# Ledger of designs, part 13: VHH binders against p46559

Target 1, 369 residues: p46559
Amino acid sequence: MTAIEKFFTEKSPDSEQVLLKVIELGIDFLGGEWKNVDKSQVNVSRVHGGQSNHMFHVTSSTSATPYLLRIHRQPPSQVFTDTVNLAIFSERGLGPKLYGFFEGGRMEEFLPSKTFDVNDVLVPENSRKIGAIFPLYHSINVPVSKSRRCVHLMREWLNGYESLGGGDYEILPTTVNYSDHPKSVSIKDLNHEIDNFEKWSTEIFEHTLVFSHNDLASTNILELNSTKELVLIDWEFGTYNWRGFDLAMHLSETAIDYRVPFPPGIKMNGDLIDNPPNIQIFCEAYVEADKKLKNRSPSDPTAEVKALIQECQFFWPLTNLFWALSAMKHSLLKFENGVDLDVQARDRLAVYFHLKPRSQKIYEELSKK

## First folded at step 3 (VHH)

Design a12 (framework vhh_7nfr_2)
Fold by ESMFold2-Fast, scan of step 3:
Structure a12 (fold): chain B 369 residues (1-369), chain A 126 residues (1-126)
Amino acid sequence: as target 1 above (369 residues)
Amino acid sequence: QVQLQESGGGLVQPGGSLRLSCAASGFTFSSYYMSWVRQAPGEGREWVSSISGSGGSTYYADSVKGRFTIARDNVKNTLYLLMDSLKSDDTAVYYCARHTSGLYGDYPVKSAFDIWGQGTQVTVSS
C-alpha cells in the first residue's frame, strides 16, 4: 500500500499526526484560512465509501474551506479514470469541486445532500428533474476511449465467469413472474446475445454515443440541501456508450426495490418494467434540456420524444443483461453487497428475454431507414 | 478484534415500546455507518434503519418510518433503536451491523456489512 494509505490505516482520525496532516493538505491545496488553523480547531470524521478508499470529512471551527479527503486503497491505474472524470465534472460545475490530487489520494468538495430512493424517482417532478440533467453530462467531451462501451465490460464479466469455472446457467426467476425465457443459457448463448445486441446498436444508434454514467440507480442521485438541484455521483462505470443505454439503465433501476429482506435483498416489479409510469415526462425533459443546451430553434418535440422513448425501450433489456453478467461473475467470487447475486442474475436474465422481442422489432423498423 | 453486542430485546404487547442497544468494541465507532437488520422466523433478513458516523443522517425502511428512531452515542460507542407502537409484524431477531462501504441512499445494497452482532429477540404478542 502507499505511504499515505499506510499512514491513515495505522492512525486514528483524532490523533495529533492525522490532524497535522489534514492541516498540511489544507494549506498545500486550498491555502487561505487553513494557514491560520491549529489542531484544536480541526475535526476529522470518517465518511463511509467502501473498502476501496479511506474517506474523511475534514472541517474546522474557522472559515477554512471544509473538504472530503479520499485515500485510495487500490493501485493508481485503477482510480485514474475516476479522478479524470471528477476533474472534468468539477471544471464544468457538474459534480463536487476537485481541490487537488496526489499520489494515493485526492481532495474534493463535500456536498450536504440527501440521496434519492426508489419512491423519490417515481415522483413525476423528480423524473422530470433527472431527465433534464442527463443532457448536461451527455454533452461533455471526456478524453477516454470511445470504443470501450457497455458490451466491453459485459464480455470481461462473462470471460471472468467462465475462468472461475462457470458453465450453463439456469434461469429460475424468484421475484418476477416471467416465463417467456429459455430454461437455461450457455456461455456461447450469452456471447451470441452480446454480439447480436452490439450489431443492432451499432447499425441503428451509433450516432447517439455520449459519455455515460451506466449505473444511475436512485442511490447515485444526490439532491443538494441548499438548492434542491440534483448531482449524479459514483462514476465508477463511466464510459462512452449509447445514450439510450444510460437512460434505460436509470429507468430499469426505478423498477427494482432493494428494501426487501435479505436474502434475496432484491425484488423486481414487473408492472413497472412492462408499463414505466414516467417514461414520457422523463424523455420530454431530456429533449427540452438538450435543445436548450445546444441552442436549437424552438420546435414541437413530439416526434423527437417518441423516438427517444423507442430508443430507451430498445436498450432496456441490455441493461438487465449487463448486471446479470456482473452478478454471475461476482457470485462465484463470493462478493457480498446486501443482495443475493444469484437471484439478481436469474431475475435480470428473465427480464432480458422478456423484453428482447420488442428490441428486435425496433431494430427491424429502424434498420430500413 | 472487533465485536458488536446487542441487548434490550424481550416480550412486549402490541402498541408497546422497546429500546435496543448495541455495544461496539475494537474499532473507531464514530467512523462507521451502522445499521439495524431484522429476521423473522422462516423469512430472510430485512434492513430496518441506518445512521451515519456523526449521527447527522438517518434512514428508515418504510415499514418502520414514524415508529422507530435510530440513534448513537459516539462517546459510549453504542448504537440504539427506539421502537414505538410495536406490531406483531415487528417480531424478529434484531441484528446490529457495521457497514464496509458508504451509504449515500436509504438502502444497504450499495453497502456490504463485515461485522454482525449475535442478535437480540423481539417478540410482540400477548
Scores: ipSAE 0.000, ipTM 0.200, lowest interface PAE 16.5, mean pLDDT 83

Design a13 (framework vhh_8fcz_2)
Fold by ESMFold2-Fast, scan of step 3:
Structure a13 (fold): chain B 369 residues (1-369), chain A 126 residues (1-126)
Amino acid sequence: as target 1 above (369 residues)
Amino acid sequence: QVQLVESGGGLVQPGGSLRLSCAASGFTFSSYYMNWVRQPPGKGLEWVSGISSSGSYTTYADSVEGRFTIIRDNDKKMVYLQMTSLKTEDTAVYYCARHTSGLYGDYPVKSAFDIEGQGTQVTVSS
């Protein structure tokens, strides 16, 4: 843990030491009225989204510019990626303004907004709005590796699981009623699944590489109070990836409820996984917004929408394998985030094998052309 | 310094009621999601109930849903657990716990809990 992380975790947000420190940061990075602020005028509040960061909303009773303070818990590589991504989106008006960064943290604009939850993302109008905003982010050229896709991180997690003493893994789903999966999988089996899906994706979808969020759960979507426009946040997993993986990740997360009691702190909805209610409207919105953004000549939107739905369906199981491998590794590290990581891994592996046959059929159909 | 002081426990007969209180100090109480957790005799900690920073969202363990109600008063920096229809299985030391990862709005982002106090003993026995 960094010195700055220890400082903010070991002291209460209303302590004199913390109040003086946030004034110091305000003066150093923002200047202006922060030079004239007394500690009695400052308020520091912890903010949600803190699994990867300790987050604080820093305000005052003066006209000094409020800011969001993030103190990093993430590995250095994720911190670097998230900060670079935020800087690029900040300059393009697509995310919170980046006020500055320092060793162990950063300061950014606090957006008066509503954070979405699982109920919000299932509303058809909201699903349309989310589909329409994806092309804005997918059109950005980011100067990062184009070879480090989802499968690269999956292999890192699986290798980490093995290095921590992990072995064969029993698939006993708790929250989904699926039985069309193996009883257990070996590390060799999981490597084979990654290799096979990478081969399929490369053969039929290599042309779809875009800069992707890769983690668009409902809580990473803000609705601005003033305009009702959506903003996507927390780009710590942002990489170039197959477009359908990014879209399917969001759709998959709409079928998962993290508000259930711990343990397990997670419940997958098999009915939403099998019959996603908003996939049509979501894909229609994406295609329409993408065409408009790229000033493309009108073509038959029905054909393109149908193709995008198949693309999302193809990648859906891979998004579940992605988080299953993360959960397997982090369970061995005894990482605590209010979700039973073993239940998450088991349920997500069950979803992976349940959906995989559809992906194989799509691959077979598209590879014939 | 974060302090959480639980009170209101005692001996009660099955079917009875108790109201537990938690007095918070040393942090910006209105910014934190708060929980009640309990430890039955000879067993580990189990989560009971949670309440968002605003009080707009509450959640309960299946074993207590419909019987317990979690309430907060941000002005008084208090969390309460109203317990009704108590069962012998509810016998435990009850702890008030602050979420470690911050403000959660209406959708709790769960993480480890800070248990600072001595707890309050609830015994349900005839």
Scores: ipSAE 0.000, ipTM 0.154, lowest interface PAE 15.4, mean pLDDT 83

Design a14 (framework vhh_surovatamig_d1)
Fold by ESMFold2-Fast, scan of step 3:
Structure a14 (fold): chain B 369 residues (1-369), chain A 126 residues (1-126)
Amino acid sequence: as target 1 above (369 residues)
Amino acid sequence: EVQLVESGGGLVQPGGSLRLSCAASGFTFSSYYMSWVRQAPGKGLEWVATIKEDGSEKDYVDSVKGRFTISRDNAKKSLYLQMNSLRAEDTAVYYCARHTSGLYEDYPVKSGFDYRGQGTLVTVSS
């Protein structure tokens, strides 16, 4: 723990020390009415939702601006990425306003909102809204590496797994009933899978590189109470990547329920993976919003939607390989986030091999053009 | 950039003693709870011992209580495990681990390490 994380975790939110500290931060970063706030007027409450941060909602009975205080638990490199991304989105009106950052934490706008869950993202109208908002984020030019894509992080995780003593990995799915996978994979096999998918993606989809969220689970989507507009949060994995990976990541996450009791704390729904009910509506909304944003002339919208569905289907298995490799490494580190990481890794590898033949067929079809 | 490098492992007879060391770099060592964890052949990781940032509080898995002693030197950025009265069941690869899981109020947490080293092999055999 950093000194600031220890301070906020070892002390009660209603302790005098914490109340004085949040007033100090309010004065320093926001000024205004915070200069006139007494500790008896301040309320600090813990916010649950993120496993990577300690979050506090800081309010007062005065007109001082409320704020969300985020104390980091993540490695500095991941915190840096998320903070830079939030600063850019803040300036463009696409995320919470960033009030300021300091060693070990940051202050941001509290958005009165509902956090989505798995039931919300399966509602067709919500799938449409999510599809329609993606082009806004995908249109942004972010001044970060364009070469550090999902495969870079995958290789880092796999190298970390090997460095921690990891070896051959047995694929025994628990929550998804797939059997069309190898019984075991070696580190060499997994490196080959990453290399092969990178080759395919570069050959047929290099033109689709956009700044991507790469982790759009339901819990990273806020619905504003006042307008019902959506806001995407927690950009710690934000990077330039193939568009279809970002879209497929969200679609894949709609088929996963994290509300089941721990252990395992995760359940994959094979029926939703095999037959995603909202992929058509989602892709139609994306294409429509992208056309409006770019003021593009009418083309064959049916053909464009069909192509985008195929693009999402191509990348779907890669999104599962992505989280499988993360889970393999972090299970060896005994990292805890309310999910059995071995169950996640095994089930996601099973999904990867189940869906891979479709991706190969798509590659073969598109590489001929 | 976080690195943890273990040393001091080896072959020892039952009833013998061994002292493991861990050299930390790339982070503020004095700000973290540190742990020793081990992995016996064919088994999963097992937490062994934890020490508070300032060395004032120490916890051990029941099987090593009274036999193992965890300590640290914040000036040298080093973690130690003194192992006495070693048993065949103590045979494992021992890892130095940085502990960052749970809230301070929920501590001690017996798992949840965000970094560990390459390990050092301890074999207890006659």
Scores: ipSAE 0.000, ipTM 0.132, lowest interface PAE 17.3, mean pLDDT 83

Design a15 (framework vhh_surovatamig_d1)
Fold by ESMFold2-Fast, scan of step 3:
Structure a15 (fold): chain B 369 residues (1-369), chain A 126 residues (1-126)
Amino acid sequence: as target 1 above (369 residues)
Amino acid sequence: EVQLVESGGGLVQPGGSLRLSCAASGFTFSSYYMSWVRQAPGKGLEWVATIKEDGSEKYYVDSVKGRFTISRDNAKKSLYLQMNSLRAEDTAVYYCARHYSGTYGDYPLKGAFDIRGQGTLVTVSS
């Protein structure tokens, strides 16, 4: 644990030590009115709880600029990636302003906004807005590796699982009633699944590489109070990737409810997985916004939307394998975030094998053309 | 400062009743799901019951269903646990816990327990 993390975890947010520290940071990185703030005028509130996500909203009764203080718990590589991404989006007006960073933490803009939940993303108009904003982010050039895609993280997590003593994994789903999966999978089986999907994706979708969020669940979408415009946040998994994975990730997350207030803290909806209600309007919005942004006219707009739906369907199981591997590794690390990670891993593996046959058929169809 | 102060514990005989209270301060109590969690001597934390922000939904661990009732008073910023037909295995320190909801980029939105207080000891013994 870093010195700064230890400092913020050992004391309550309203302790004198914390109040003085956030004033010091405000003076150092923002200046202005922070130079004139007394500790009695400062309010520090934890934005969300948890050992892995130390975030504080720092405000005062003065005109000093409020800020979000984030104390890192992610691996250094993810911290580096997220900071670079935020800095680029900050400069281009596409995300919160990055006020500064230091060893173990950073300061960023607080956006008065509503954080979406799974009910919000199932509203057709919101699904349209989300589809329309994706091309803005997919169109930018980010000066990072173009070879470290989703499969790179998947292999890192699977290698980590093995290194921690993980072995064969039994698939016993709790929240979905799928039975068309193996009873268990080996580490070799999972490596084979990753390799196979990488091969398929490279053969039929290599032309679709874009800078991708890769984690666009509802809670990473802010609706600004003033404009009702959407802003995408938490780019810690941001990489160049096949766009269909990014789109399918968002669609897959609309079928998962993390608001379950009792164990296992997660509920997957098989009906929404099998028959996603907003995939048509989402893909239509994406194609329309992408056309407008790139000043292009597809030869067949109806066929382009149909192809994008097929692209999303192809990548849907891979998004579940992605988070299953993360959950397998982190369950062995005894990471606690209110969700039973073992239940999440088992349910997501069940979804992966349930949806995989459709992806194989899409690959077979498109590889012949 | 976010504070959760539990009270109402004590020694009670099997089959008896106790009512636990939790006084909340330093946050908008009416905006949070609230829970009771317990820790028996030498054991880990066990979730007991959860109540929705407006009191309209309640959830219980199977071992206490029909015996315990969770409730809240948003005007008084208080959470309660009515415990009936107490058993020796209900012996534990009981904690009031806040859930996080509608967070800025956090996972999960609910289900995470924020325990602040010292708890209140319930001993069920003859």
Scores: ipSAE 0.015, ipTM 0.398, lowest interface PAE 6.9, mean pLDDT 84

Design a16 (framework vhh_surovatamig_d1)
Fold by ESMFold2-Fast, scan of step 3:
Structure a16 (fold): chain B 369 residues (1-369), chain A 126 residues (1-126)
Amino acid sequence: as target 1 above (369 residues)
Amino acid sequence: EVQLVESGGGLVQPGGSLRLSCAASGFTFSSYYMSWVRQAPGKGLEWVATIKEDGSEKDYVDSVKGRFTISRDNAKKSLYLQMNSLRAEDTAVYYCARHVSGSYGEWPIKSPFDYRGQGTLVTVSS
């Protein structure tokens, strides 16, 4: 734990020590009116920051610039990726401004906004808006590695699982009623699934590589109060990846409810997985926005939308294998985040095998020309 | 942006009562299980009570059963904790907490709650 993480976890946000510390940071990184702020004028409140950070909204009754203070719980290498991504988006006007960073934390622009939840993302108009904003982020040229895709992280998690003494894994779903899966999988089986999906994706979708969010759950979508425009946040998994994985990740997350009591703290909705209600509207919005952004020649929009739906359906199971492998590794670490990691792993593996035949059919269809 | 603001804490004598309130903004309050958690001086966080989205199910830590009542008003986006028969051991900072949501992170997290307010201090003493 960093010294600053310890400081902010051991003290109340309204304590004198915390108020003086956030003034010190305001002076150091923002200057201006922060030099004239008294502690009686400062307000510090916790805000949603995801599972990897402590987040505080720092304001004052003066004209001093308010800021969001993020205190890292992640290792330095993961923080590096997130900070670089934010710096690029800050400079391009595609996310909050980055005011500065220091050992163990950073300061960024607070965006007055509504954070979406699972009910919001199931509203057709919101699904359209989300589909329309993806091309904005997918069109950027980010100067980072193109070789570190989702399969790289999946292999790291599976290797970690094995290194921690993990072995064969029983697939006993709790929240989905799927039965079209193996009763158990070996580490060799899971490596084969990763290799096979990478092979298929490379053969039929290599042309679709874009800078991707890779973790677009509802809580990583902000609707700005002033404009009603959407902003995508929390880019700690941001990498170049197949476009359909990024889109399918968002669609998959609309079928999962994390608001249920812990344990298990997760419930997957098989009806939404099997018959996603907004995939048509979502893909229509993506195609239309992508065409406008790139000023592309007129094409058959109906055929293009159908192709994108097929692309999303192809990658849907891979997004569940991705989180299953993470959950398998972290369950052995006794990791606690409000979700029963064994339930998550079992249910996600069940979803993976339930959806995999569709992906294989798509691969066979598209690989034959 | 998600915000939770607690109020209603204060100094109360043993056997007394307090009602804590939490004002929620920046998210669809009616869609989340909500909890009260507390941190006594020099101790870690302790879960106190949870309430389902529609208020139909409520759970409590054993030490407060029969003394505390959790409730919510979805129209007002507010969470409440009615505390009766207060004991010195109930002295703590009380936090309104939203149950974790969104995708799983890959790093160890000690708390199951994805957001917690700034807290309100309850002191039970004469």
Scores: ipSAE 0.000, ipTM 0.231, lowest interface PAE 13.3, mean pLDDT 83

Design b01 (framework vhh_7xy4_2)
Fold by ESMFold2-Fast, scan of step 3:
Structure b01 (fold): chain B 369 residues (1-369), chain A 124 residues (1-124)
Amino acid sequence: as target 1 above (369 residues)
Amino acid sequence: QLQLVESGGGLVQPGGSLRLSCAASGFTFSDYYMAWVRQPHGKGLEYIATISGSGSSTYYSDSVKGRFTISRDNAKNTLYLQMNSLKPEDTAMYYCAKGSPYELLSKGYRFDYKGQGTQVTVSS
């Protein structure tokens, strides 16, 4: 833990030291009214962000510009990626304004909003709104690597797992009752799974590469209080990737509840995985919004929606393999995030193998004969 | 050295009430979030409630919201948990902890607390 992370996580936001520090930051990066703010006029409240950052809402009773203070706990490369992504979205009006960054943190615009939870994303109208906003973000040209897709991070995590002494991994799911999986997998087996999905995805979906969020859990969706419009936040995993992976990631996360007591701090809902209630509405909204944004008319809108559902179904297992590999590595690093990482890895691997046969059939149907 | 000493637990019937106390020493109590967490026999730690350093902000787990109230007395370096409408599933060892709700959730409840805890048993 960095000195600044320790300072902001261990002390109460209403302590004198924290109040003086946020005034110092306000003066340095925003200036203006912050130069004349007394600590008695300042309010600092903790905001629930993702697992990768500590978030604070800094306000005052004066006209000094309020800001959101983000203190990083994530690796430097992810901090760099997230900051670059936010700067671009800030300039285009697609996310919070970036006020500034410093060693170990940054300051950004606070958006008065409601953070979604798993119950919110299961509401059909909210699924429609989320589907409709994805094309806006998928249309953005971001000046980052177009070759480092989800499979690159997956290989980095698997290599890290092996380097930390990881070996064969037993698949013994806790929160799903799937049994159609191997009893265990080797590192070689997992590399083969990554290679096979990369090959399949490249052959049938290479034309779908877009800048992707890759981590759109409910808690990374804000509903603005004033307009009820949605804003997607926390782009630390943002990369160019196959579109269906990004869409399937969101759909997969609607079937997972992180509000259960630790351990395990995670519960996967097999009924929602097997029969996702909003996939039709979500894909219809995406196609309609994408059509409008690109000024195009699909030759067969019903067929296009059906094809997108198939695309999401194809990538669904890969999204679970993605987080399983992360959980395997970070479990060996004794990473603490309120989730039993071994339970997450085992359950997600079980989901991967349960859904993989459907993906293989889709590949066989869409590949050249 | 940081020290947290819990007290006030006991046997109570369903629907009853208990008030837990935690005496803190070894740090500037008013500078830190304080929390209550519990551990049922044979299960993991469960987050219950957190209070900010000044006492102006409180946070509760859904399982206790509306039934439990967290409070503090900074002059006495003491944290409290008022538990009303107790249920059999509230039976657990209760621990006082130093930490914010975000820190406690993100660290899987691995934080600074010590002392014996205080046992709460809800049974007829």
Scores: ipSAE 0.000, ipTM 0.396, lowest interface PAE 12.3, mean pLDDT 86

Design b02 (framework vhh_7xy4_2)
Fold by ESMFold2-Fast, scan of step 3:
Structure b02 (fold): chain B 369 residues (1-369), chain A 124 residues (1-124)
Amino acid sequence: as target 1 above (369 residues)
Amino acid sequence: QLQLVESGGGLVQPGGSLRLSCAASGFTFSDYYMAWVRQPHGKGLEYIATISGSGSSTYYSDSVKGRFTISRDNAKNTLYLQMNSLKPEDTAMYYCAKGSPYELFSTGYRFDYKGQGTQVTVSS
């Protein structure tokens, strides 16, 4: 825990110490009217729903610029990545403005907005809007590694799991009713699964590399109150990656509810995994928006949409293996985020093996072309 | 009981306009994609246009793009097709079709339910 995280977690938001600290930050990073603000004029409220960060909305009764204060809980490497990505998106008008950063935290624009939940992303019109905004982010050239894809992070997590004394892992799902999986997997088995998917993805989808969010759960989508336009937030896992992984990650997350009581704090919906709603509308919206951004007119939009659906279906199991490996490692670290990490790992591994046969068939079909 | 009832067809001269309506009942209209399809005499079904549940996304076949406009009034559970610059080749029985809540219709897709139809004849 950093000193600044300890400060903000151990003190009430209305304490004199916190009020003085947020004025100090306002003066230092925003200046202007903050220099004339008295502590009696300041309001600090917690923004609930951020598992990776402590969030505070800082306002005053004056004309001083309100801001969102983010205090980091995540590893320095994720914080660095998210901050760099936000700075680039801020400059391009694609995310909240970045007002400043400091050791252990940052200040950013407060966007009057509704944070989506799992019910919102299942609304067909919202799925269309999300599909349409993905190409805006996928079109950006970000000056970071093009080789550090999802499989790189997966190997880091699996190596970390092994280094922490992890061994064979029993697959005993709690929230999904699947049984078409191994009873357990070894570290060697999981490495083989990563290697196999990397080989398949490189052979049939290498041309699809784009800068990807890799973590587009419903809670990372804001709907602006004024315009109803969407903004994607929390880019701490942002990397160059296969496009279908990013799209499939969002689709996979529409089937998961994090609002259930802890334990387990997570429930996967097998019916939505097997029959994903809105995949057609989502992929149609993506193709149409991508076409407009690239100033192109595909001669067969029906075939392009079917190909994108197949691309999403191919990567779907890999998105579940990705978070399963993270959960396995972080469970051994006794990391607490309101989700039972062993339940998450077991359920996601069950989903991986349930969906993998479809991905193999897609690889076999496309590798013949 | 799921019902789709089309109206507004008739005889019209080339270059003329018609507005078709489809009254929907027996399901939550605003949750579903809706489509217009047509069938010329002695030929197969041809996709014309699709609209999302909210009405914000619309899709058209190349043969009607720029001439036809699909719209809906969710408060009245009614789907519309505004047809402008009509041609003799637009002569067909026009059907309102219910899709899935998340599925788009194009020339390769199937309908969940289809109405009884309304005849459009472009002649003389």
Scores: ipSAE 0.000, ipTM 0.089, lowest interface PAE 24.5, mean pLDDT 83

Design b03 (framework vhh_7xy4_2)
Fold by ESMFold2-Fast, scan of step 3:
Structure b03 (fold): chain B 369 residues (1-369), chain A 124 residues (1-124)
Amino acid sequence: as target 1 above (369 residues)
Amino acid sequence: QLQLVESGGGLVQPGGSLRLSCAASGFTFSDYYMAWVRQPHGKGLEYIATISGSGSSTYYSDSVKGRFTISRDNAKNTLYLQMNSLKPEDTAMYYCAKGSPYEYLSTGYRFDYKGQGTQVTVSS
């Protein structure tokens, strides 16, 4: 834990030291009215939600600009990625304004908004709005590597799992009733699965590379109170990737409830995985918004929507393999995030093998000469 | 040197009451969250209660909510735990801890404690 993380997590937000520190940050990064704020006028409240940062809403009874203070818990590489992405989106009006950053933290605009939950993302109108907002982010040119896609992180996590003494992994699902999976998988088996999907994705979907969020769970979607417009946040896994992975990641996350008590702190809904209710409206909204944004010539919308649904279905299992590998590695590191990582890994591997045959058929169909 | 010294434990009958105290030194007591945690013999640590630096906010585990009350006296650098309606399952070594909440889906707290603990035994 960094010195600044220790300072903000160990001290009470109502302590004199914390109040003085947030005034100091307000003066240094925002200036203006913060120079005239007394500690008695300052309120610091902890913001709930988020696994990778400690977050505080800093306000005052004066006209000094309120801000969101983010103290990093995540690895330096994820902090770097998230900060660069936020700076770019801030300048383009696609995310909170970035007020400044310092060693171990940053200050950003507090957006009066509602954070979505799993009930919100299952509402058809919200699914339409989410589908429509994706093309705005997918159209951005971000000056980062285009070769470090989702499979790069998967290999890093699997290598990490192996280096920590990980071996064969038993697939014993807890929250899904799937049985069409191997009893266990070896590290060699998992490497083969990654290589196989990378090959398939490159052959049939290389033309779909876009800058992707890669982690669009409901809690990373804000609905602005004033306009009801959506803003996507927490781009710590943001990278160039196949767009179908990004879209399928969101769809997969609509079938997972993290509000259940720990342990296990996670529950997957097999009915929603097998029959996603809003995939049609979601893909229709994406295609329509993408066409408008790119001023593309009219095409058969029905054919394009069917193709996008197939693209999402192809990548769905890969999104579950992605988080399964992360959970396997972090379980060995005894990482605590309110989710039983072994339950997450086992359930996600079961989902992966359950959905993989559909992806193979799609590859066979689209790879025909 | 950070030091936490617990006292007030003892033997009590089911339904009885007990008040624990923790004397803190070596840090600015009023600046930190303080917590009580317990460890039954042969089991892991269990979170009981947390109080903010000013004393304005308190948090309790479901197992003790309504029965235990956490409080503090910042002038005396002392943390208290008033335990009412004690049950046999409350039998444990009780530790005073310097700690803060985390933003997790489950209620998790980071604890930094140096206390020796005080034994509470509730007869069955």
Scores: ipSAE 0.000, ipTM 0.444, lowest interface PAE 10.9, mean pLDDT 85

